# Designs tried in a protein design chat: VH-VL binders against Flagellar assembly factor FliW (fliW). Part 8

Target 1, 154 residues: Flagellar assembly factor FliW (fliW), of Carboxydothermus hydrogenoformans (q3adg3)
Amino acid sequence: MFILRLFSPAFGEIEADESQIFSFPEGLPGFSHLKKFLLIRHRDNSPFFFLIAIDEPEIYFILIEPSRLLADYHVELSCEQQGLLHLSEETPVLSLNIVRIPPEAKEMIINLKAPVVFNLQEKIARQIILDADYPVRYPIPLSKVKEKADAGTK

## First folded at step 23 (VH-VL)

Design n1 (from d3 with heavy chain T108K)
Fold by ESMFold2, fold request of step 25:
Structure n1 (fold): chain C 154 residues (1-154), chain A 124 residues (1-124), chain B 107 residues (1-107)
Amino acid sequence: as target 1 above (154 residues)
Amino acid sequence: QVQLVQPGAEVKKPGTSVKLSCKASGGTFSDYAIHWVRQAPGQGLEWIGEIIPIYGTANYAQKFQGRATLTVDKSTSTAYMELSSLRSEDTAVYYCAREDMHWGSKSKWGMDVWGQGTLLTVSS
Amino acid sequence: DIVMTQSPDSLAMSLGERVTLNCKASQSVDRYLSWYQQKPGQSPKLLIYDASYRATGVPDRFSGSGSATDFTLTISSVQAEDVADYHCQQYYKYPWTFGQGTKLEIK
């Protein structure tokens, strides 16, 4: 078992194993040179995740799993997109969306147009631009996140 | 640093169309939203719309829906705004501006780089 | 559309004075509010984003505060180069909208 030790200005010292490391063949917007990211969940039962660049750990993204908050949001990948992610019918997949949360804000903004899709078997990921007409800037109350998390623990 | 270069002036007759350009010099529009904002003489700023090339989306103020069309030529790093059915109240300075869209920990929010503007005059 | 209303419409200040400019939204925009400076004959320049965060290269004398519907831009000690129009802008809901502006002059 491999334990990754990483220092991030925002998170301090991080210990993680290799199963949390994903290859991003095309990086992310503004960071096409960053090819490897560490994915960690914010808390047990939290819909929030952090995606931290291994080579430049001051660079990170906040992601959310929208399925518990947005029942009608559906990530549908084209055949080409499935091929780029090496997906087959049985491949375990995680889909997360980049969010923007200004400090002290009451609402976050979710990019519903372009989820980050993770192949959990091969440990590759890409930001995918959906064909469906979803907004890039979708506001949602942070109180809705806490309400859904509390309901999930009940 | 990057500059957004716009032509200085355009003169058009009512009922015609115009296509205004905005070229990134020393950079690109990759990973940015491009906004168009106008300012009529002696008046405030009015947002027209945005285009986000990486996501293939555009959004318009309702007032301009159907009249304004935003496009980007990625090969030349040039954004365009076409405005149809011109009328005298369209006389204004038209600015382009860019907004960082990566939304990472180092993102700087807001329209941080503006062109110098194109003065469009619509008169008979 | 969310209407942004600035006050005062204009003011004249002496050098070194503290200036407070107000911006009120017709409905909550949370913290999704920016301030722009527009010097005479120039394009706008971003000063403040997310209500209170100073953009790159903006002098420390500029600060922003507020949330929801009431926002302020403060210039702690006005300088001659601060002669400009100041615009607030919300980016919470489409369409993005600007306030009508406040003109600052030196008397």
Scores: ipSAE 0.793, ipTM 0.892, lowest interface PAE 0.9, mean pLDDT 90
Fold by OpenDDE, look of step 23:
Structure n1 (fold): chain C 154 residues (1-154), chain A 124 residues (1-124), chain B 107 residues (1-107)
Amino acid sequence: as target 1 above (154 residues)
Amino acid sequence: QVQLVQPGAEVKKPGTSVKLSCKASGGTFSDYAIHWVRQAPGQGLEWIGEIIPIYGTANYAQKFQGRATLTVDKSTSTAYMELSSLRSEDTAVYYCAREDMHWGSKSKWGMDVWGQGTLLTVSS
Amino acid sequence: DIVMTQSPDSLAMSLGERVTLNCKASQSVDRYLSWYQQKPGQSPKLLIYDASYRATGVPDRFSGSGSATDFTLTISSVQAEDVADYHCQQYYKYPWTFGQGTKLEIK
């Protein structure tokens, strides 16, 4: 089992499985040169993720599961977009949205216009600009984030 | 050093239209939102709208909705604001400014680079 | 629209004095607040973003504080070059809105 070890100023020493590494062929806006990212969940059952640039670990993004915030938000990809991600009906897909949370902020700004879509099988991902009329900046109180009920208390 | 260059002045008659330009030099044009802000003589700043080239979206203040049109030419790194149905009250210095749209840990939200502004005079 | 109100409208201070400028929002803008400096005849310059972070090249004497509806820009020791109009701006909700500005002069 290959373990990636990296140091991020924000997170300290990070150990991760190779299965958590994703290729971004086009990088991300402002960071087109960064092609490899580590995706880690904030904590168990947390809707938050960190996307950390492997080559520049000081660069990271905060992502969130939109289903935990917005019930009516739906990501529809075009055939072309699906092709770019090598998606099929059987492909396990993860769709997350980038958020910005300034220090000590009680509100986050979520990008609903352009989610990050992960092909969990091939470990490729990209930010997709949706055709739907979603806002690029949508403020949401952090207090509205829904936590998954621990299935274990049955 | 990143700069936004604007024409010095425009003079227009009421009822006409003007198209102001904002040319970016240095940096990656598509990674930033371009805002347009005006300032009437002796007054504060007023936000008109923004265009976010990377996402192909523009947002307008309601006051300017339908009258202002924001566009960009990525090939020349130039942003444009067209304002129609000009009125005397539109007399102001019009600024373009950029804002970081990187969203990462190093993102800085705020208009960090401003043009020198274009003085638009609307007079009969 | 979120209304931003600055106070005072103008003030005159002596060199080396502590200057405090206030900005109030009609509703909470959380930490999504910027301050700009505009010297006479110049375009605005970003001073503070996210309520308390200095922009690149901004002297340490400038500091921003506050959250929700009440914000403050502080100049610990005002200098002659600090003569300018200062503008606060929220970017929490569209449309973005500015305060009316505060004019700072030196006695």
Scores: ipSAE 0.905, ipTM 0.947, lowest interface PAE 0.5, mean pLDDT 95
Fold by OpenDDE, fold request of step 25:
Structure n1 (fold): chain C 154 residues (1-154), chain A 124 residues (1-124), chain B 107 residues (1-107)
Amino acid sequence: as target 1 above (154 residues)
Amino acid sequence: QVQLVQPGAEVKKPGTSVKLSCKASGGTFSDYAIHWVRQAPGQGLEWIGEIIPIYGTANYAQKFQGRATLTVDKSTSTAYMELSSLRSEDTAVYYCAREDMHWGSKSKWGMDVWGQGTLLTVSS
Amino acid sequence: DIVMTQSPDSLAMSLGERVTLNCKASQSVDRYLSWYQQKPGQSPKLLIYDASYRATGVPDRFSGSGSATDFTLTISSVQAEDVADYHCQQYYKYPWTFGQGTKLEIK
């Protein structure tokens, strides 16, 4: 069992299992050079995740389970997109959306146009631009986040 | 150093169309949204719309919907705004501006780079 | 649309004085507010984003504060080069909207 030990200025010392490490072949927008990320849940049963760049731990993203916010939000991937992620019908998939929460903000901006999709089996992930007409910036009060877990979105 | 270069001026007749250009240099064009903002003489700033090349989406102020069209040529790192059915009230300096579309911890949202603006004069 | 109202419309200050510019939103924009400086004959320049963060290269004398509907741009000690129009802008929800601007002059 491999344990990653990482120091992030925002989070301090982090210990994580290798199962939490994902490869981003194309990186993320603005950070194409960053190929390895650590995915950690904020807290137990929290809808929030942190995606931390392993090579530059000061760089992290906040992700959220969209099911905790929007019941009618659906991520549909094309065959090509599925191929890029090596997805099959049996592949466990996690779809999360990037949010931006400025300091002291009570509202978050969620990117619904381009979720981050994780292949949990092969530990690869990509930000996928959906064909559906979802907004890139969608403001949501933090108070609207559901505390109870709903079914995951694929 | 990232720059947005705009032509200095355009003169058009009412009822015609104009296509303004905004060429980006010195950076990654696709990582940013391009906003278009105009300023009539002695007036404040007015947001027209934005195009976000990386996501292939554009947003418009209601006032300009159907009349303004934002496009980009990624191969030349150039953004365009076409405004149709020009009227005298459209006389203004038209700015393009870049906004960081990064979402990470170091993201800085705001229009951080501006073109010098194009003066559009609409007159008979 | 969210209406942004700045006050005052104009002001003249003496060098070294503390300058306070106000921006009020017709509804809450949370922290999604920017300030721009526009010097005469120039394009706008980003000063503040997310209500209180200085953009790159912005002098420390500039500071932003506020949340929801009331925002303030402060210049702790106004300098001659600060003569400009100042614009606030919300990016909470579309369409983005600007205030009408405040003109700052030096006496």
Scores: ipSAE 0.908, ipTM 0.950, lowest interface PAE 0.5, mean pLDDT 95
Fold by OpenDDE, fold request of step 25:
Structure n1 (fold): chain C 154 residues (1-154), chain A 124 residues (1-124), chain B 107 residues (1-107)
Amino acid sequence: as target 1 above (154 residues)
Amino acid sequence: QVQLVQPGAEVKKPGTSVKLSCKASGGTFSDYAIHWVRQAPGQGLEWIGEIIPIYGTANYAQKFQGRATLTVDKSTSTAYMELSSLRSEDTAVYYCAREDMHWGSKSKWGMDVWGQGTLLTVSS
Amino acid sequence: DIVMTQSPDSLAMSLGERVTLNCKASQSVDRYLSWYQQKPGQSPKLLIYDASYRATGVPDRFSGSGSATDFTLTISSVQAEDVADYHCQQYYKYPWTFGQGTKLEIK
């Protein structure tokens, strides 16, 4: 079993399994050169995740399960988008949204227009721009985060 | 150093339309939102709208909804704002400005680079 | 729309004095507030983002504070080059809105 040891200024020493590493063929906006990321859940049953750039561990993103915030938010991928992620009906998929939370903020800004979709089988992921008319910046109180998990979207 | 270059001035008649340009020298629009902000003589700043090329979306202040149209030409790294049905009250300096659209830990929001502005004069 | 109100409208200070500029929002904008400096005949320049973070190249004498509805821009020791209009702006909810500005002069 391969164990990744990483030091991030924000998180300190991190040990993770290779199963937590995802390839981003296109990187992420502003960081197209970063192709490998570590995905870790904030804590058990937390809706929050951290996506940490392996090559530049000072770079990380905060992700959230949208079902914990918005009941009527649905991620619909086109056939082309599904193809880019090598998705089939049997493929385990995780869809998360990037949020920005400045220090001491009580509100987060969530990107609903472009979720990050993970193929959990092949360990590839992409930020997908949805055709649906969702906002790029949607403010929402942190207090609105649900602790109970809701049904996921695929 | 990244710069946003705008024409110096435009003069238009009421009822006509104008298309203002904002060209980026250095870099690209792919990682930034382009905002349009105007300032009437002796007045404060007024936000018109933004275009976010990477996501293909634009947002407008209600005041300008249906009258302002934001576009971008990625091949020339140029943003455009077309304003129709011009009136004397539209006389102002029009700025374009970029805002970081990165979402990572090092993201810095705010309009960090501004054009020098285009003076639009609307008069009979 | 969120209305941003700055105070005072104008002030004149002596060199080396502490300057305090205020910005109030009609509703909470949390930490999503920026300050801009606009010198005469120039474009605005970003000073502060996320209420209290200095933009690149901004001198240490500038500082931002506040949250929700009340924000402050402070110049610890005002200099001649600080003569400008200062604008606050919220980016919490669309449409983005600016304050009316504060004019700072040196006596």
Scores: ipSAE 0.907, ipTM 0.949, lowest interface PAE 0.5, mean pLDDT 95

Design n1 (from d3 with heavy chain T108K)
Fold by ESMFold2, look of step 24:
Structure n1 (fold): chain C 154 residues (1-154), chain A 124 residues (1-124), chain B 107 residues (1-107)
Amino acid sequence: as target 1 above (154 residues)
Amino acid sequence: QVQLVQPGAEVKKPGTSVKLSCKASGGTFSDYAIHWVRQAPGQGLEWIGEIIPIYGTANYAQKFQGRATLTVDKSTSTAYMELSSLRSEDTAVYYCAREDMHWGSKSKWGMDVWGQGTLLTVSS
Amino acid sequence: DIVMTQSPDSLAMSLGERVTLNCKASQSVDRYLSWYQQKPGQSPKLLIYDASYRATGVPDRFSGSGSATDFTLTISSVQAEDVADYHCQQYYKYPWTFGQGTKLEIK
């Protein structure tokens, strides 16, 4: 493991290790040239993550884990998509969705059509376009977001 | 210097179809949604639908569902809207507009680039 | 569909006056509201997005405020080039809808 240090205008000084760095072979929308991103959870028990471009750290995305809010949302990958992500049945996977949250908004907009799927073993990730008829623009109240307090501190 | 170029006018008879074009000049449609909006003479703006090529999706207002078809030709950077079963009430200026879909920290929300519009006249 | 209602339908103002244009949604659209300026014979131009943020190149005299159902566009000191129709638009739910517009004239 190693410690990466970078500066982001939005986040200040950031220290990260190799377990938080992912390779994006095709980048992300509007940024196909950015191939490496740092994935940071917003805080303990938060469903929110930040995905920060290592080479251009002013560029970042906000991601959410949909399973905590949308029980019926299912990510099914084709055999070809699984191959592009180097997935086998034993491979640990994380699926997150890009969100848009205007300042002071009460609801966020989540892209359910195209989750970002992470191979946690090989540290590669890719935005995947699902065949299922999910919306690209799905509004959801921020009031549904829950943080699980660590009960062990009581 | 991105501009959306549309032909100035089209004239059609009721019951026929039209295919309107919108070409990106000085840029592309990659990573963008393309919207179509019309404005009847002396009236307000009416959203027809959108196409988002990177996600392969299109969304239509209910009144245009089944009559309007949105497509994009990536090789020519040209978006199209085909409208069938034309009626006199379809007489309007038809605009295309572009929306940034990257949704990152630098995203600009809104339809920030518009074509100059095509005047479609539907008359007997 | 979410109905957007603008007021007034039209107004005439002297140069340098403060202009207030209103937009009301039939249900909450949160902050997913934009304002467009359409000068005579031209296509619409984005002025304000997310209720209150100016688009690139928009002069500081334009400002937006409001949330949920009630929104305002303010022009702090009207200039001759501000003669236009002004449209509000919600992008919270499909179909996206525009207000009927407010026509601003000088004098």
Scores: ipSAE 0.802, ipTM 0.890, lowest interface PAE 0.8, mean pLDDT 89
Fold by ESMFold2, fold request of step 25:
Structure n1 (fold): chain C 154 residues (1-154), chain A 124 residues (1-124), chain B 107 residues (1-107)
Amino acid sequence: as target 1 above (154 residues)
Amino acid sequence: QVQLVQPGAEVKKPGTSVKLSCKASGGTFSDYAIHWVRQAPGQGLEWIGEIIPIYGTANYAQKFQGRATLTVDKSTSTAYMELSSLRSEDTAVYYCAREDMHWGSKSKWGMDVWGQGTLLTVSS
Amino acid sequence: DIVMTQSPDSLAMSLGERVTLNCKASQSVDRYLSWYQQKPGQSPKLLIYDASYRATGVPDRFSGSGSATDFTLTISSVQAEDVADYHCQQYYKYPWTFGQGTKLEIK
């Protein structure tokens, strides 16, 4: 098992193993040259994750796991998209959405149209554009997220 | 050094249509939202709509719904806004503007690059 | 639609004075507020995004503050080149809307 040591201006020194590294064959929009990202969870039981470019660690994205907040949000992949992600019926999958959280904002904006889908077995990932009519800019209160985290500590 | 290039002026009769262009020079639209904003003489700015090519979505102000159509030709890096059933009150300068849609740590926020505008005159 | 109301409609300032421009939203826009500068005969130029962050290349004399419904653009020491119309704009909910503008002149 290999340990990756990475320095990011935003996160400082990070130690991670190979299981947290994902290959992005087409990168992300605006960053097609960045092919490898480190995925780390914000903290225990948090719905937030950070996706950090290994080759340019000043570049990162904030992701959220929507299933705990948006029960009616469903990620349905086409056969072609499943093939590009090497998915079979048994493959463990994680779906996360990019969010925008300005400092001091009370609400975050979630891109529900284009989740980032992770093949947890083969460690590949892609941003997928859904056919369903989900909004690109979906606001949700941060207090709702914080309330669920606080309730878990009770 | 990206520039958005628009024609300087267009003249149309009421009841006709116009298709305004906005060409990216020194860059592309592939990772951006393209906004269209107009400014009538001596007036403020009015948002018409946006198109986000990477996500295949467009949004319009209700006032322009059904009259405005936004498109992008990726091969020429040119955005278009078509406005139908023109009226004299559509006389304005029409700007295109670009917004970063990556939402990463280094994304530029807001409409950071604007075209110089096309003056559309609608008169009989 | 969210209505953005700017005040004053216009003002004339002496060089070096501190300028305060106000923008009020008809409902909360959180911190999703930008300021644009439009010099005579030119396209708008982004000054401030997310209520308080200067866009690249904007002089330090420009600053933004506020949240929810009340926002302020401050020019700490006005210069001759600051003669322009200033627009606030919300990008919290569709449709995106601008204030009517404030005209700044040097007296």
Scores: ipSAE 0.791, ipTM 0.892, lowest interface PAE 0.9, mean pLDDT 90
Fold by ESMFold2, fold request of step 25:
Structure n1 (fold): chain C 154 residues (1-154), chain A 124 residues (1-124), chain B 107 residues (1-107)
Amino acid sequence: as target 1 above (154 residues)
Amino acid sequence: QVQLVQPGAEVKKPGTSVKLSCKASGGTFSDYAIHWVRQAPGQGLEWIGEIIPIYGTANYAQKFQGRATLTVDKSTSTAYMELSSLRSEDTAVYYCAREDMHWGSKSKWGMDVWGQGTLLTVSS
Amino acid sequence: DIVMTQSPDSLAMSLGERVTLNCKASQSVDRYLSWYQQKPGQSPKLLIYDASYRATGVPDRFSGSGSATDFTLTISSVQAEDVADYHCQQYYKYPWTFGQGTKLEIK
């Protein structure tokens, strides 16, 4: 097991396992130079994740797993996109969406058009632009997210 | 420092079309939404629509749906707004503005850079 | 469409006075509200986003507050260079809409 110790102004000291580190060959829009990110789940049963740039840990994104909130949202990758992520039928995949949550806001805005897709086996990830006509700016109440997270805890 | 460069003026007759340009100087549009906003003389600001090149999407105010068409030429870093079936009420200054679409912890929000505007005059 | 209503329509202030401009939305826009400054003959300039955050390069004398339907732009000590029209704008629901503006003048 490999332990990474990282300090982030927003998160303080973080100890992370090698399995939480992902390579972004093309970075993210506006941050093409950032090639490695640490993926941290907010906490058990939370749909929220943080994606923290290892080389510039003040840079981070908030991601959400939409499957628990949006039953009709389907991430369907083209053959070309699957190739870029080195995916085959049995490759474990995680799909998360970048969200915008202004402090004190009651609703977050989800980018449903462009999920971040993680190849959990090879530890590579990319932001993928879907062919489907999903909105870039999809508002959803934070109270619904809290309600679903609590229900998942039982 | 990025600037959005727009032509100063256009004069058109009613019933014709116009295609207004907005060129990024010192930057690109690749990671931004491009908005178009107009201001009739002595009036407030009116949002026309947006185009988001990296996601291939465009959104229009209902009033302009079917009349306005937003496009981007990535190779020249130039955004365009075409407005058809012009009428005198379309006389206004037309601005382009960009919005950061990165949504990271350091993202700056809102329409942070504006062009100087193109004065469109529609008269017979 | 969400109607944004600003008050007052205009005001004249002495240098150094505290200025308060109001913006009211016809329905909640949460915190998805911005303020723009438009000096005579110029394009708009972003002052405040997400109701209360100053844009880059905006002087500390500008501040924003409010949420839902009632928002305020405050200039703590008005300067001669602050002569402008001020616009609020919601970006919660399409179409994005602006208030009619408030004209600020120096006496």
Scores: ipSAE 0.779, ipTM 0.885, lowest interface PAE 0.9, mean pLDDT 90
Fold by OpenDDE, look of step 24:
Structure n1 (fold): chain C 154 residues (1-154), chain A 124 residues (1-124), chain B 107 residues (1-107)
Amino acid sequence: as target 1 above (154 residues)
Amino acid sequence: QVQLVQPGAEVKKPGTSVKLSCKASGGTFSDYAIHWVRQAPGQGLEWIGEIIPIYGTANYAQKFQGRATLTVDKSTSTAYMELSSLRSEDTAVYYCAREDMHWGSKSKWGMDVWGQGTLLTVSS
Amino acid sequence: DIVMTQSPDSLAMSLGERVTLNCKASQSVDRYLSWYQQKPGQSPKLLIYDASYRATGVPDRFSGSGSATDFTLTISSVQAEDVADYHCQQYYKYPWTFGQGTKLEIK
């Protein structure tokens, strides 16, 4: 069992499973040289994720499940885009959106134009620019984030 | 050092169009949004719009919607603003400015590099 | 549109004095506020972003504070080189909007 150990200034010492490592063949905008990232969920059942650059752990992104914020937001990928991610109908996929949250902010800015799509089977991911007319910058109050009801407290 | 270079001045007649250029040098072009801001003589700054080349998106102030057109030539790292139906009130210095489109932990938003501005004079 | 109102419109200060410039938004812009310095005959320069963070190369005497609707730019000890117009700008909601500016002069 391969365990990744890294230190991030923002998170301290992190231990993660290799299954949490994703390859970004093209990197991310502004960081094309960074090809490996660690994806961690903020908390159990939290809609927030952190995407941490393995080679430069001081670089991280905050991601969110858009379904927890926007009911009418749909990610439609072209055949070409699906091909780039090696997606099939049976491929487990995770789609997250990058958000920017300045310190002490009560509002986040979400990028709806370009979600990050993860192939959970092959552990590859890309930021995809959607053809749909979604805004690059969409402000949303943090208070509007919906928490999933813990199925266990029945 | 990253610079945005603009022509010094343009003179136009009312009802005509002008296309202003903004050439970036000394850095990457695709990682930045280009904003256009104008300043009439003795007045404050007015935001016209932005173009984000990496995402192929442009946003306009409603006041300029349909009259301003933002474009980019990635091969020459040049941004353009075309303004049609010029009026005397359009007389101003027009600035282009860049904003980093980095979304990560080190993101710094704000227009951090400005051109020197182009003085547009609209007169009969 | 979010209206940004700066105060005062102009002020004259003595060298070494503390300067306080105000910017008020017609609605909350949270922390998405920038300050710019524009010296006479020059293009604007970014001073502060995200309400309180100094841009690269900005002297420590400049500081930004505030949230939601009320923001302040402070110069702890004003210098001769600080003579300029100062502009606040929100980037919370489109369209981006600037204040009308504050002119700072030295007595």
Scores: ipSAE 0.904, ipTM 0.947, lowest interface PAE 0.5, mean pLDDT 95

